# Miniprotein binders against b1l550: the designs that were tried, part 22

Target 1, 279 residues: b1l550
Amino acid sequence: MRLPEELLERARDIHSEAPSHRIKLDRVGSFGLKVPVEFKGFLLLAEADVWVSLPEGRRGVDLSRQVEAIYELSNPPKDPFSLCREAAISLLEKLNYADSSGVSIRFDAPLQDGESLKYYGVEISSIASDEIINKIRVEILGMTACPCTAELIRAYKSSEIAATHTQRSLGILEVSTKAEHPDPDKLASIIERAMSSPLRTYTKRPDEGGLVIRSLSNARLAEDVVREMIHLFLEEFGHLPEDTHILAAVRSMESVHMHDIYAERSFSLDEIRKEISSH

## First folded at step 3 (miniprotein)

Design P14
Fold by ESMFold2-Fast, scan of step 3:
Structure P14 (fold): chain B 279 residues (1-279), chain A 84 residues (1-84)
Amino acid sequence: as target 1 above (279 residues)
Amino acid sequence: GSVEEYLLEAAEFVLRVIRLTLKALKTNDKSLLDEAQQLINKAWELIDKALEANPDHPEARLLWEFVARLQKALERAYERLTGE
């Protein structure tokens, strides 16, 4: 062959060729991209995944156009919510054979904790098709405590001494909605308020006494924390569309046992309101 | 000490009282309840100092209420261990 232009054109069109098997793929894309984001006045290095659906008649996706979509929108760095939504829309515009697109961005968010900072996990995503679905997941560590007086009575024949002390617990709130992403700081606040006390990055002696007393006074099981998280969520975010889906969960890391205690509830706003209104 | 320092120390004694009471019930050992009673008395002294410094301190009042309930639980544990 002596026509390099024909070979280059052939190579450029390879992704448009028929595949070995006519099977649709749900997500094809670039995962683990490093992108700078601006969050609440902080410049953070986040990790991003970008993808599109691939129809059964097309061999591959143009990965370079996927990377362009997010990087064009990330310079200068912007808030991760706008970046997710705008990049997902851009992917569908650039890759017209796709039925859907998605962007997910993960980072550790700083939260003021007295004189110090602590961090909580945030994952934000947007999935675009004929509509846009925005999802946010917040995870934060705190403490839970068993009711000590009830435990004293129950423990007559058990070795559950450690169960009367505070346990570290991971609180989780995940929201999927057609509205804008909820404020992650408010979600983190709901989780911390639902727990017996927050887990601090650095605690001075006076603050430590307060945490112990609060934990003893607000003794809560993982099941209690999940119910309280749902109650507080409805007070703060009850204005979201009725088809908004929420996951509330707590993972209690028992110091006495190798295995954890886990409690969760998934619901739509419509579903939970009907349940609470019933007898 | 500060109010917060008194409350931290009182809370530490309270946690030790809980541990000793549960261990006493598990092991049928009355001497651990006697130790728990000494520690709860120390917690009371510290709470009194905290409330003397700030009578309306929310955490001091909550701890006072909790220790009052814990005292009743300790008395009940004595009854179980002595059969009385």
Scores: ipSAE 0.013, ipTM 0.475, lowest interface PAE 7.7, mean pLDDT 79
Fold by OpenDDE base, second read of step 4:
Structure P14 (fold): chain B 279 residues (1-279), chain A 84 residues (1-84)
Amino acid sequence: as target 1 above (279 residues)
Amino acid sequence: GSVEEYLLEAAEFVLRVIRLTLKALKTNDKSLLDEAQQLINKAWELIDKALEANPDHPEARLLWEFVARLQKALERAYERLTGE
């Protein structure tokens, strides 16, 4: 039942009232929205979060306007990078009481694997205030082989390519920059290249054996993977602004232990350049 | 491309890896080993494509085995230059 318009005019606007406690909130919005996006020729249904800041003198946010803002821009579907940036800006325009806004879009990005598809996880975000900060997080699974065990087996059997245990490892690159969002495919590639080997959607027996042997021949600690990720990132994205912030991390789902091994480094481009140059 | 094209391109990368590794050892320059590692990764990718197209290709298999050994050689070179 739609309430008569006359009654709506008499109703107080709860959201515009002064709150009982005059406290600013950093983020108020709708989380877990579904929005269509176009990515690399694929039409995908992504999950989206939208939010704005709330001043101390306003009780609540007009949530309906937030939702409207992103869906207006989502039809027709567009690339998630533009959607994030444009929606963040639109939110500030539509909600003039907000001094900051943000949009985050999450989906599984398709990645070609021979004649099949694999995927990586991606979260694309934009935060708008006096400036726009673009953020992208990429997560992709790879395989690592343990060099320590390999060395033990080598020492014992004198084998050139020693056997070792392998496990799935999740590589993570998160980039925050005032520049445009970095290419997520390139980020995913960096992570895969930093691993002992990539994962495959399908393998035949000989291919599977080959993949494992390749991994054994390129054994890496989780620490090695993170360092390699950073190195490769600098080679590919060293042109980004110096204040660009990066998180490189690996979570190795160890096959010989009940727990995971985790390694990370957080840094700005200027910081890491200075560090490397000092050696 | 054809299987043969993949293998030829892979072989070119392999040769460059060998040259870089030897140069690295001669000049004590570890940065060349990093470059070599990137090239060997490209070789692996091409070999994978070749094997995907024809798993029983004899030359692809031979090249695969060679690159595996080369990867170990590269690791040994790195250890030698780092003192490990």
Scores: ipSAE 0.000, ipTM 0.177, lowest interface PAE 12.7, mean pLDDT 86
ESMFold2-Fast, scan of step 6: ipSAE 0.000; ipTM 0.183

Design P21
Fold by ESMFold2-Fast, scan of step 3:
Order: structure tokens, then C-alpha cells, then sequence
Structure P21 (fold): chain B 279 residues (1-279), chain A 84 residues (1-84)
């Protein structure tokens, strides 16, 4: 609902008052905004969060000004990386009481899968202060197969070809860097290559058997997948600044009940290189 | 359905029964054993259909033996979690 100008002015006066307690807040803003973006030739509806830091001496932030800033930059629709960076900088410039600002944009990215399209999750952010930190998180579903269960079935059947229990697994790569955002398609590719088998959009009965056999040949624990993701990431993105931080994780949905297996590793490029070199 | 379709689907249930039983023991969660029992019953139904279609099928007979073995493991897991 639209408010009279007088009420908006009164709200701004309230925001400039001293708070009940002199405590700094890290993130105050407008969350869940719908914004159009253009991603690799596709017009997508993304969801955006915008925020600023709030100093201990100020009661509130001007939320309407935050919303106006991002919508000005999103018309016409532009690529989500430029929108993210430009909006974060603009917020910090326009809200001079803030020490930092941030913008996060989430969308489902189309990915070519044979003759079909599938989608993977992308969340990008830019956090501005005296420096700019760019963050990207990619989540994609694939297939994993338990090597222990597969080995037991092979031993019992006296066969080199044995069906195994394949489960859906969510692979996650998150990168925080002072450089530009990494290409999400390359991150998605790393995740899929690390898994036992990618999840296919179109499955025909003959192809179903083929996927199981391929997963059996490439059976991996969630722990194995995370290690492979890290290895493949270093091959593709080892050139990023040494202080780049990475999270690699896999969540395996193995049970009909809510019982998942989760494996992760967080590291900086400097840290992981020293660890690998020590062995 | 073909014998191969029945056996493949039964094998999927059998493998999940083993997974659920191991997880139940690790997490002390009886509901996973109840789910495993439901799945092993479905495996039995599919194996019965396969053997009805071809009683001499070697893979069907081996899978029948494996399911019988897993039933024993499930009973032992149930005893441990219930204190029986």
C-alpha cells in the first residue's frame, strides 16, 4: 500500500533517531524482491536481497530507498553479475551512514542436457565496503552410488556387473573472491563431473539401465565426491587470488525417510595448496 | 513386466533395506527398521512374480537367498534397538 508523503518523511525522521540500545547491526534491508535479469540469453525472474550495515547510533535504515536503487538498475534487465555489483556500490554511495552494503540475487539457471534443458540453482552476491567481495553458490542435483553396497552385491552375485543403490545427491560449490564472479556453468560442470552420474532430464527404460551401470562403474562416497570437486576446482580456477575462499559440499538423499549424508570442506586457495604440498 | 524388470526393482529395494538397517543402528532410529521391513516385503512380492514367470531363473534364486539373509539381519537389528 502507498503511503502519503508526510508519513514517509516521518518514517525517515524516526530512522535517524538514537536506538533503544547502542548495538551495530550487520545486515538490514529488503529481502525477497522480484527482479528481472538476463542470463545467457534468457529473461529470468530472479529473487534479490539488498542490505546495509547499521551503526550503533542510528535506529533504522531507509528501506524504500534500497528498493528504488535496485529497481532503477534492473530496468532494462541486465546480467545478474553486473546488477549485483552495481547495486551494492550504489547502496553504499546513497546510504552514507553505512560501513558496508550487499546484494544477493538467486535464480534457476538453464543448462543444456542432451536435447533437453535442466535447471541448477545459482546465488550470487556482492558485498561492498573498502573492498568488494564477490560470492557465487551453485547447487546441482546428480547421482551417487555407495561403493560398499555395490561391492557387497558384486561379491554375492559373483558378477562384475551389478546394480547398485543410486541416490540423488545435491552438489554445492561456493566461491568468495575479490576477483569477478566465476562462471556458474563451469562450477556446475565441475560438480557433475565429480559425481557418479549426472541426473538426466529425459529417462527412457534402456537409458535407466545404462545410468545405473555407469554409476556402478563410478561408485563414490559423498566424501569422494567432495575431494574430486576440490581437485577439479583447482584445475579450473587455481588462478584466482590466494585469499579466495571455497566451500565444496555434497548432500546425499539416500533414504525414503529424512536421513541425509552430508560432507563438506571449506578452505582458502593458500590453505589447500599448503595442505596438498605437505603430503 | 519382464523378469529382468521385477529383479531390478527388487534389487533396488534390497539395497535400500541394507542401507536403512545400517542407518537405524547408527542413529538408534526404529522408524527406519519399520520402513526397511515394508521394503523387504515389496522385494519378496517382486521376487515371487519373477520366480512365477521363470522358476529356474538363476538371478531370481540368488536374489531370493540374499533377501532371506537380509531378513535375518533386520531381525537382529530390531532386537538391538528394542532390547529384546
Amino acid sequence: as target 1 above (279 residues)
Amino acid sequence: GSVEEYLFEALRFVIRVAELTYKALKTNDKSLLDEAQQLINKAWELIDKALEANPDHPEARRLWELVAYLQKILELAYERLTGE
Scores: ipSAE 0.000, ipTM 0.129, lowest interface PAE 19.6, mean pLDDT 78

Design P22
Fold by ESMFold2-Fast, scan of step 3:
Structure P22 (fold): chain B 279 residues (1-279), chain A 84 residues (1-84)
Amino acid sequence: as target 1 above (279 residues)
Amino acid sequence: GSVEEYLFEALRFVIRVAELTYKALKTNDKSLLDEAQQLINKAWELIDKALEANPDHPEARILWEAVALLQKFLEEAYERLTGE
């Protein structure tokens, strides 16, 4: 079913009216839209949020124009980075009363894991105003092993292979930059390298034993993982603009507790370089 | 199977036993200790097979020592939770 053209025109006029209270709104839009994207040869169904700022003198936004902006650019499906940037710009052009626009796109990214496939979480955003800020958040599961328990067992019996608990840990890297979005596969790789070991979708028996032995040999606290993530990030992405902002975090799902352990650090590139060099 | 196959399998049980034992102590859940005891018995069986195949295997001897220590911690956990 379609609404008559005359009703749609009158609805647009209502949105341009003055509100009862002259209050600016920061984000007004369409959230939870399903959009197809093409990511590294895979066709994926992503979830998108689109929004604009609403000035104090305008009653509402044109929601249909927001949906049109992203869907016009999503057919045929394209890479989510270009879609995110182009849709944010298009929103600002189509909705000229707005002083800012934003688009976020979320999906589970496939990652080759030997002869199988595993998935990690990706959220990409572009926020447009007089400049464009690109944001990416990557979340991937890995394994950590507690060094405290391992050291206690080792000290007591002087064992070369320590018996300890291992737990799943969620590594998080979030980057906000005026440059292009960083490659999420590289961010995922940084997180996995900072962990005691990566989680695998499939392992053969000898490889499985090797993974466990490696975790025990590379026991790390959540705090150790965050520091290593920052170190590895600076090696790979230290060339980004100095005002690039990063969040590095780990949530450890400890098997010996009913609660999680969480460690994080947020920083700008200029801030962290000064901190590291102050010795 | 090879000595390495027995040790790889035993190592997985050892880690799970440690997890269950510490979780039991934190949650005061005795049933987790019973599960841990079943798994540590499987680890012992695999280590025994490895040592039977090669009594001088360094990694098998190290893992035997680790499991013996873990068995002690499991017994201490039982005493704490049962009051025995």
Scores: ipSAE 0.000, ipTM 0.128, lowest interface PAE 17.9, mean pLDDT 78
Fold by OpenDDE base, second read of step 4:
Structure P22 (fold): chain B 279 residues (1-279), chain A 84 residues (1-84)
Amino acid sequence: as target 1 above (279 residues)
Amino acid sequence: GSVEEYLFEALRFVIRVAELTYKALKTNDKSLLDEAQQLINKAWELIDKALEANPDHPEARILWEAVALLQKFLEEAYERLTGE
């Protein structure tokens, strides 16, 4: 039942009213939207969050306009990087009372694994205000072999290949930059290369048996993995602006313990360069 | 407790299998592959017991996959050394 237009004209615009408490809000929006995106030739259904700031003098955000902004740009489907940036800008244009906006898009990114596909988690974001900040978070699972156990076994029983337990580990790289979003595939590659071995989709290939041997030969602590991630990141992305912020982290799901091992480092490119140069 | 014990014991065998297979290839010694096959059989038995106890155990499944891959690798190594 559409209310008669006459009644709508008489209806109070609640969102435009002054609030009882004049307090600015940082983020108000719709979370958990579904939007189609095109990524590396795949059409994917992604989850999206959209938000804007709310000034102290406005009671509420026009949520319908926010949702409209992202969907207008999502048809036809486009790459998630452009979608995030364009939507963030569009939100500020459509909601002129906002001084900042943000868009976040999350999906599982397909990654080729021989003849099969594996995936990594990706969140692509853009925040618009006086400037645009692009953010990308990549999460991918790999395998880590523990050097501590290997050393204990070697000490006890002399062997050429140090025996050790392996665990599934989640590697995380988060990058915030004023430049364009870094390539998520490259980020995923950095994480995998930093670990003892990548995880493979269950393809019974004889040559994959060597992966287990390689993992045992490349035993690394969680701390080692994080340091290696940072090192590889600097080699690949050292050209980014100095004020680029990075989070490198690993969560190892230990098989020997009931708890996980976690290691992280947060830094700017400027900061980490100074640190490394000092040694 | 029982599942973890099976998995740890299986892991010990898996490591030895990998070592023996590597040594066999390096030294062209087929006898080491025979020993490796005996040990991998033991690993399979233990993993099966673990999975019977808890089919959804994530670590057991991972180890199962690892042993399966090692089995194939062992077979390939055998082929390389015997010319068959």
Scores: ipSAE 0.000, ipTM 0.168, lowest interface PAE 16.8, mean pLDDT 83

Design P23
Fold by ESMFold2-Fast, scan of step 3:
Structure P23 (fold): chain B 279 residues (1-279), chain A 84 residues (1-84)
Amino acid sequence: as target 1 above (279 residues)
Amino acid sequence: GSVEEYLFEALRFVIRVAELTYKALKTNDKSLLDEAQQLINKAWELIDKALEANPDHPEARELWEIVAELQKLLEMAYERLTGE
């Protein structure tokens, strides 16, 4: 991923030219970079996007300097939170025409699951301008069981324990804050506790019945899961600044259904506290 | 697969068939009944596999009765919509 110096100089000349149209662009950069990170003792291959704002009078950004900013900080590999924050700041320092910079880092995070490991999705971002905003999104698969279909199936004299179906559901928590990034393991734990049952990385066929039974005994609608995630989030992270913004969502997926069920709520800590206290 | 695997998958289809049949009657949409018929056929296949593995399995026998009743409701729904 090394360009000759002569080619780099020519590219910089072109980028400094006036554009065909004087239009500001919000995000211009290098997307899909492979970068090693160290996460909780694991060496992982992450995918990074780096960008800056581009003013209306400039034709292009210096992509080489963007790549330099993140790679210099990723060798040796470091934790993705420090890398994200430090690279965003470095981008703004290296590219002085930009009003803002950002870095997003995506990886599959290992999570202990009994004697094995399972993985959940993490995307962290830092956006630098006159302030720094840290964003984290955690996605983890779990099981939900629909209590409303239990009543329909009871008409057919099914087993009460097996009266509802279970489905894979993706739980999502996204947090934007001026404070440090929340711990993704804690966010993943909140999602799993809100669901009917977590998914296991290794399940023997006899144990599959046990997983279904656990889900059915704790039947929850997607709407129930979102509300429980918000409740659990406030217990764990209610100390964050009041302007912290949260998205809680669940997407229920099932191969026999032609569509997904989706429920979400976006809120600031200030907003949700006022809502809860009004009753 | 295990009996539990077959029953779990059959139950998914059964619930979807009931949902499609209800929606078809509410929206007067025959195409949803055609889809329900395809899914109930898959449920029957899975229940047959479960009963081959254990003919006396209580939950497999119970689910067989449920699917048989649901098949009758699906046929009645189809007659209602095509009879209009």
Scores: ipSAE 0.000, ipTM 0.166, lowest interface PAE 15.4, mean pLDDT 78

Design P24
Fold by ESMFold2-Fast, scan of step 3:
Structure P24 (fold): chain B 279 residues (1-279), chain A 84 residues (1-84)
Amino acid sequence: as target 1 above (279 residues)
Amino acid sequence: GSVEEYLFEALRFVIRVAELTYKALKTNDKSLLDEAQQLINKAWELIDKALEANPDHPEARLLWEFVARLQKALERAYERLTGE
């Protein structure tokens, strides 16, 4: 059997040699690492990706140092935002051939829902170079209802047309900024407030008829939900740097078809303010 | 067993402790914390064996600190769930 020293020496030689083609790679790293994080009093098992840029003149990266760096910083478990930022900086400092580094961390975040907990998806990243860019994506399920159906019921005064035209919808807010990561609970709240009604895990003495009527009374198209999410986002997070980039999107799952309805808008704070102020 | 075998086995228990603690908080199920307590004790035993075999092993020392912090997190989870 080969000795570990011989294997490590060969690996260092291989990684530092010239590649077959002088092409820079943007992201090379370890993907799908399991890391514990502490989020608002909860211990969560998160999934992490770590990477660095690879210059055109170098064949490979030191993957073992990437894994070591993130696990060292995850001990003790800390909040995923600090872990993300600190690991990205550490990777760039430890791997001196790299121009940039990045870390992404994904987990399901608990959210109080009446007497129970529900969960929403969170993905955060930090990309370090001569500056740090922080990104967060929040996804949460809710309900939407068609305004056209509500109006037809009112016009013809027929409750028979009030057949359930509510659908599950996935709301998405993604923010990229030079400031600290926005609070995901606030992003989730914006998404839920923009929808016709939130999706419930448990309700005391559930009144499903009442929920359908409430959804129809607050009927919103996917397009309406996206516009409302943007409006609410600007009220809560308009203080972020003007070059902050936002994606707001809704995916409505139709129960009677295999296709979904999708609406989105990408914008910078500078762009959207100019658009709104020009009208 | 080798130091590496002890550390790999300990890490598997550590990951399971984190999973059980998360699930306990998610489902409000205190019995899962009892399972986590048993597994963290096994992790401690394996780390002790690793450090006995090689006291200077960097990964063994790092994992020892991690498990010490995880123990405190598990205790906080017990407190949170018993407060109901």
Scores: ipSAE 0.000, ipTM 0.074, lowest interface PAE 26.8, mean pLDDT 77

Design P31
Fold by ESMFold2-Fast, scan of step 3:
Parts: C-alpha cells; structure tokens; sequence
Structure P31 (fold): chain B 279 residues (1-279), chain A 84 residues (1-84)
C-alpha cells in the first residue's frame, strides 16, 4: 500500500470517530474551489463551495468525496445550474451520513452592451435534503438620481450640479424556490429597468452627459427602485410556487456622504399577494 | 513592463485557454488543445516575470494557482478526446 492511500484510510477512520462534543454542524466542506462552467456559450472560471451537514455523533467529513462530487461533474464544463443541482445530489449519495448537502457557484456573467461586453454578478446554489431548494442572487450596477424638484431643475441647468445629484447604485434580486433557477439575464433586466439608467462598460465623456440627463429625467429614490423591482418581478415570475422567497434590494453609493443608502424588502409570493390584494 | 501589465496579459491568455478547451471538446479538435497549451506556457512566462519582480505579490501568486488549475483542466480535456 502507498503512503497516500494509507493516509486517506487513516483520515476516514478519524472522521468516523466520536467527536469531543455531540453537536451537529450545519455546513462542513470545501470552499473556494475553482471550477470551469459553460454559461450561454461562454467558458468561465467560477468559484464553488460544497458542503454537507455533519451529525452530532461523527467527528469529520470525507473531503476527498466532496471534491470528487463536483470535479467529476465539471469535466467537460457544463452549465452552472445543472452542475449545482447534480453535485448537491451526488454529495448526498457519496456521503450517506449527511442529512443535507449544498453547492454554491459564483461567477461574473457576460451581458452584451453595444459592441462590448459588461458583466454582472451571479451566485447560485442548490441545497438538497428531502427536497431541493434552488437559490439565485443577481447583482448589477446602474444609476440613480434624487427626485427633488428644486434640485433637479438646478441640475438640468448646470452640468456641474447634475453630477452631484446622480450616484452609482447596486441592484440586488435574490430568489429561493423549489422550482428551477430563474434566468439570471431576466433578473438583471428587471434590475436595470427599475433604475434611473443602466451603467455601460464603455462610457466616453459625451455618453456620460447622456446618462446623467437620462437619470435626471427618470429620477428615483432607492425606495422607488426596490418597489419597481418587486412590481416587475411579479409580472415576470408571479407563476413560481407560493412559498418562493424573494429579496429585492438597492445599495446607493453616495460620493457626497460618508455612508451608503440602502433599501430592501424580503417576501414570499404568498405574503406579497395578500398584502397587495387588500385593495 | 510593470507587474500589473504582465498579470493583465497573462489573464487574457487564461480566458482564451478556457475558450479553446471548450471548443475542442465540442468539435473534437485536438489542435485547439495544442494551441491552448502554447497559451498556458506564455501565461507562465509572464507570471514568472511578475514573481521575479515581486516574489510575494498576492495577485501574481493567485494567478499562478489559476494557471496550474487550467493545466489540469487541459490534461483532462486531452484524456477525454484521446480516451487516454
């Protein structure tokens, strides 16, 4: 027997021993793995976390089997949604002492922006137990402008003032569902449509002026953007299961202030329908 | 060239390697993997220059790890296409 094989057997024996304290752990695994994925015709290097639950009577997890679960399924590269779901299922099959497993995959998604590409953030996960819960988080930058009538009139008359009345904002949509992952491009589109103006990868000085003017003509508070994102989400994805949970949020990066403005709302589809139907 | 310039150039090769590897697997074309191997070798040359200038540079060390992982991906792609 080779020393590496003996060490692997030794590690498995140690992991099956009783722990110092009989306490269940929710997530134990390999975090920060580099994994290739194919996303809408693009090969991307993503970052993955894989984990399982650890019962109170077992000392440790077999990390080798966790790495096998995702790397076997990542060759050749496949779409990150299938990889996420299949790897979570594979983890439970390979590690039969676990009650649940999870896989999270993060990458920057390309989006066509004229003759260039821009990127938005995507994080997906699948958590497997008696059922599978799929989660997706999309983050994309855009522009917002304060809808103060006096200040907007002044800003329109002065380019110098206009720059101080606009700011970069990060829009966030997160969805947890028993259905398949929503299309991240559609989530990104909802966020961009809710904002005062999208942010382009390629912006020359003339285009900067155009973006500022558009933002001022479509002025929205962070609170307005969150409400609009929820409205647009319900139009596009209101068909999802009633227990689908959504987080909609905006973080406005204020260059004039020492702090950011943040607005959010979390809800289930069942909850929001009851709230809106009170009319 | 600056360390930053070397790392930016190496990163471009990294993305091209991934693109070529996927195309090779889709088209069953081993010559694209040979092209990808040449680009990995160029990436390593650039990373070596960056590390020669600053051995403790954290971005250079991270990129070195990424290129090592790409080499493994490329080897797996060769095995898939040849059955070896």
Amino acid sequence: as target 1 above (279 residues)
Amino acid sequence: GSVEEYLEEALKFVFRVLELTWKALKTNDKSLLDEAQQLINKAWELIDKALEANPDHPEARRLWELVAYLQKILELAYERLTGE
Scores: ipSAE 0.000, ipTM 0.145, lowest interface PAE 20.0, mean pLDDT 77

Design P32
Fold by ESMFold2-Fast, scan of step 3:
Structure P32 (fold): chain B 279 residues (1-279), chain A 84 residues (1-84)
Amino acid sequence: as target 1 above (279 residues)
Amino acid sequence: GSVEEYLEEALKFVFRVLELTWKALKTNDKSLLDEAQQLINKAWELIDKALEANPDHPEARILWEAVALLQKFLEEAYERLTGE
């Protein structure tokens, strides 16, 4: 049972009415939209949220125009970065009562791993107002471990109990910038390089002492992984604007505890450069 | 002693700390953690002596990292045995 066009036209006026309470809302929109995106040669089904600010004098937003804005731009499927930025701008153009708009797009990204693929989490956002702020968050699972601790006990005592001292860890890099979104594959690579793998093998063993020392140097605390992630990030992305904000974090699932260890650092590029230079 | 003697002695303490900490977790014996803490303190003293002689000594720096990680491991073991 469809409503007549005359009745539908009258219904649209309700959103322009004064609200019961004169309160501004920061984010009002359509959340959990399914949109196809093209990512590095893959056609993926992503999940999108679209929103605008709502002024204190207006009862509601035009949700149909929000959905129209993103779907117009998603057919044919395009890269999620362009879709995110273009949809955020389109929302402000279509909904002129709004002070700001935003779009977030989430998907699992394929990453080449030898002859196979693995997947990591990506969330991309663009928030439009007088300027555009682009945000990207990458999450990837890896191994942080005291495999050196396990190997030392094994080598010294032939004990297998030490093998239980390994942990799965989630590495997180989040970047907020006025520049273009960083390449998520490069962010994922930074996280993986900061982590040590219990599957690391040595093709040569010059002596037992050398192997032990090498294993010890590969040991990683969550705190060590975060510091290494920051170091590697600065090498790759130190050229971004000074007001770029970064979150680097690791969540380690400890094998000897029923709780996790978490380490993080939030910083701007200006802040971290000053800190490193101060000695 | 020589820098080499300091590092060899510190390395022996590193092995003993790992052994004591793991045995403590397996047997629920907190007294072994107290012994391990004393050995970590001795290892720090030896590494400090090595670094005083040569601040950029690569083996001393690797052992410093190892002992810092062992201290973290020991603190986790203390929590495990006493947090029950």
Scores: ipSAE 0.000, ipTM 0.144, lowest interface PAE 17.8, mean pLDDT 76

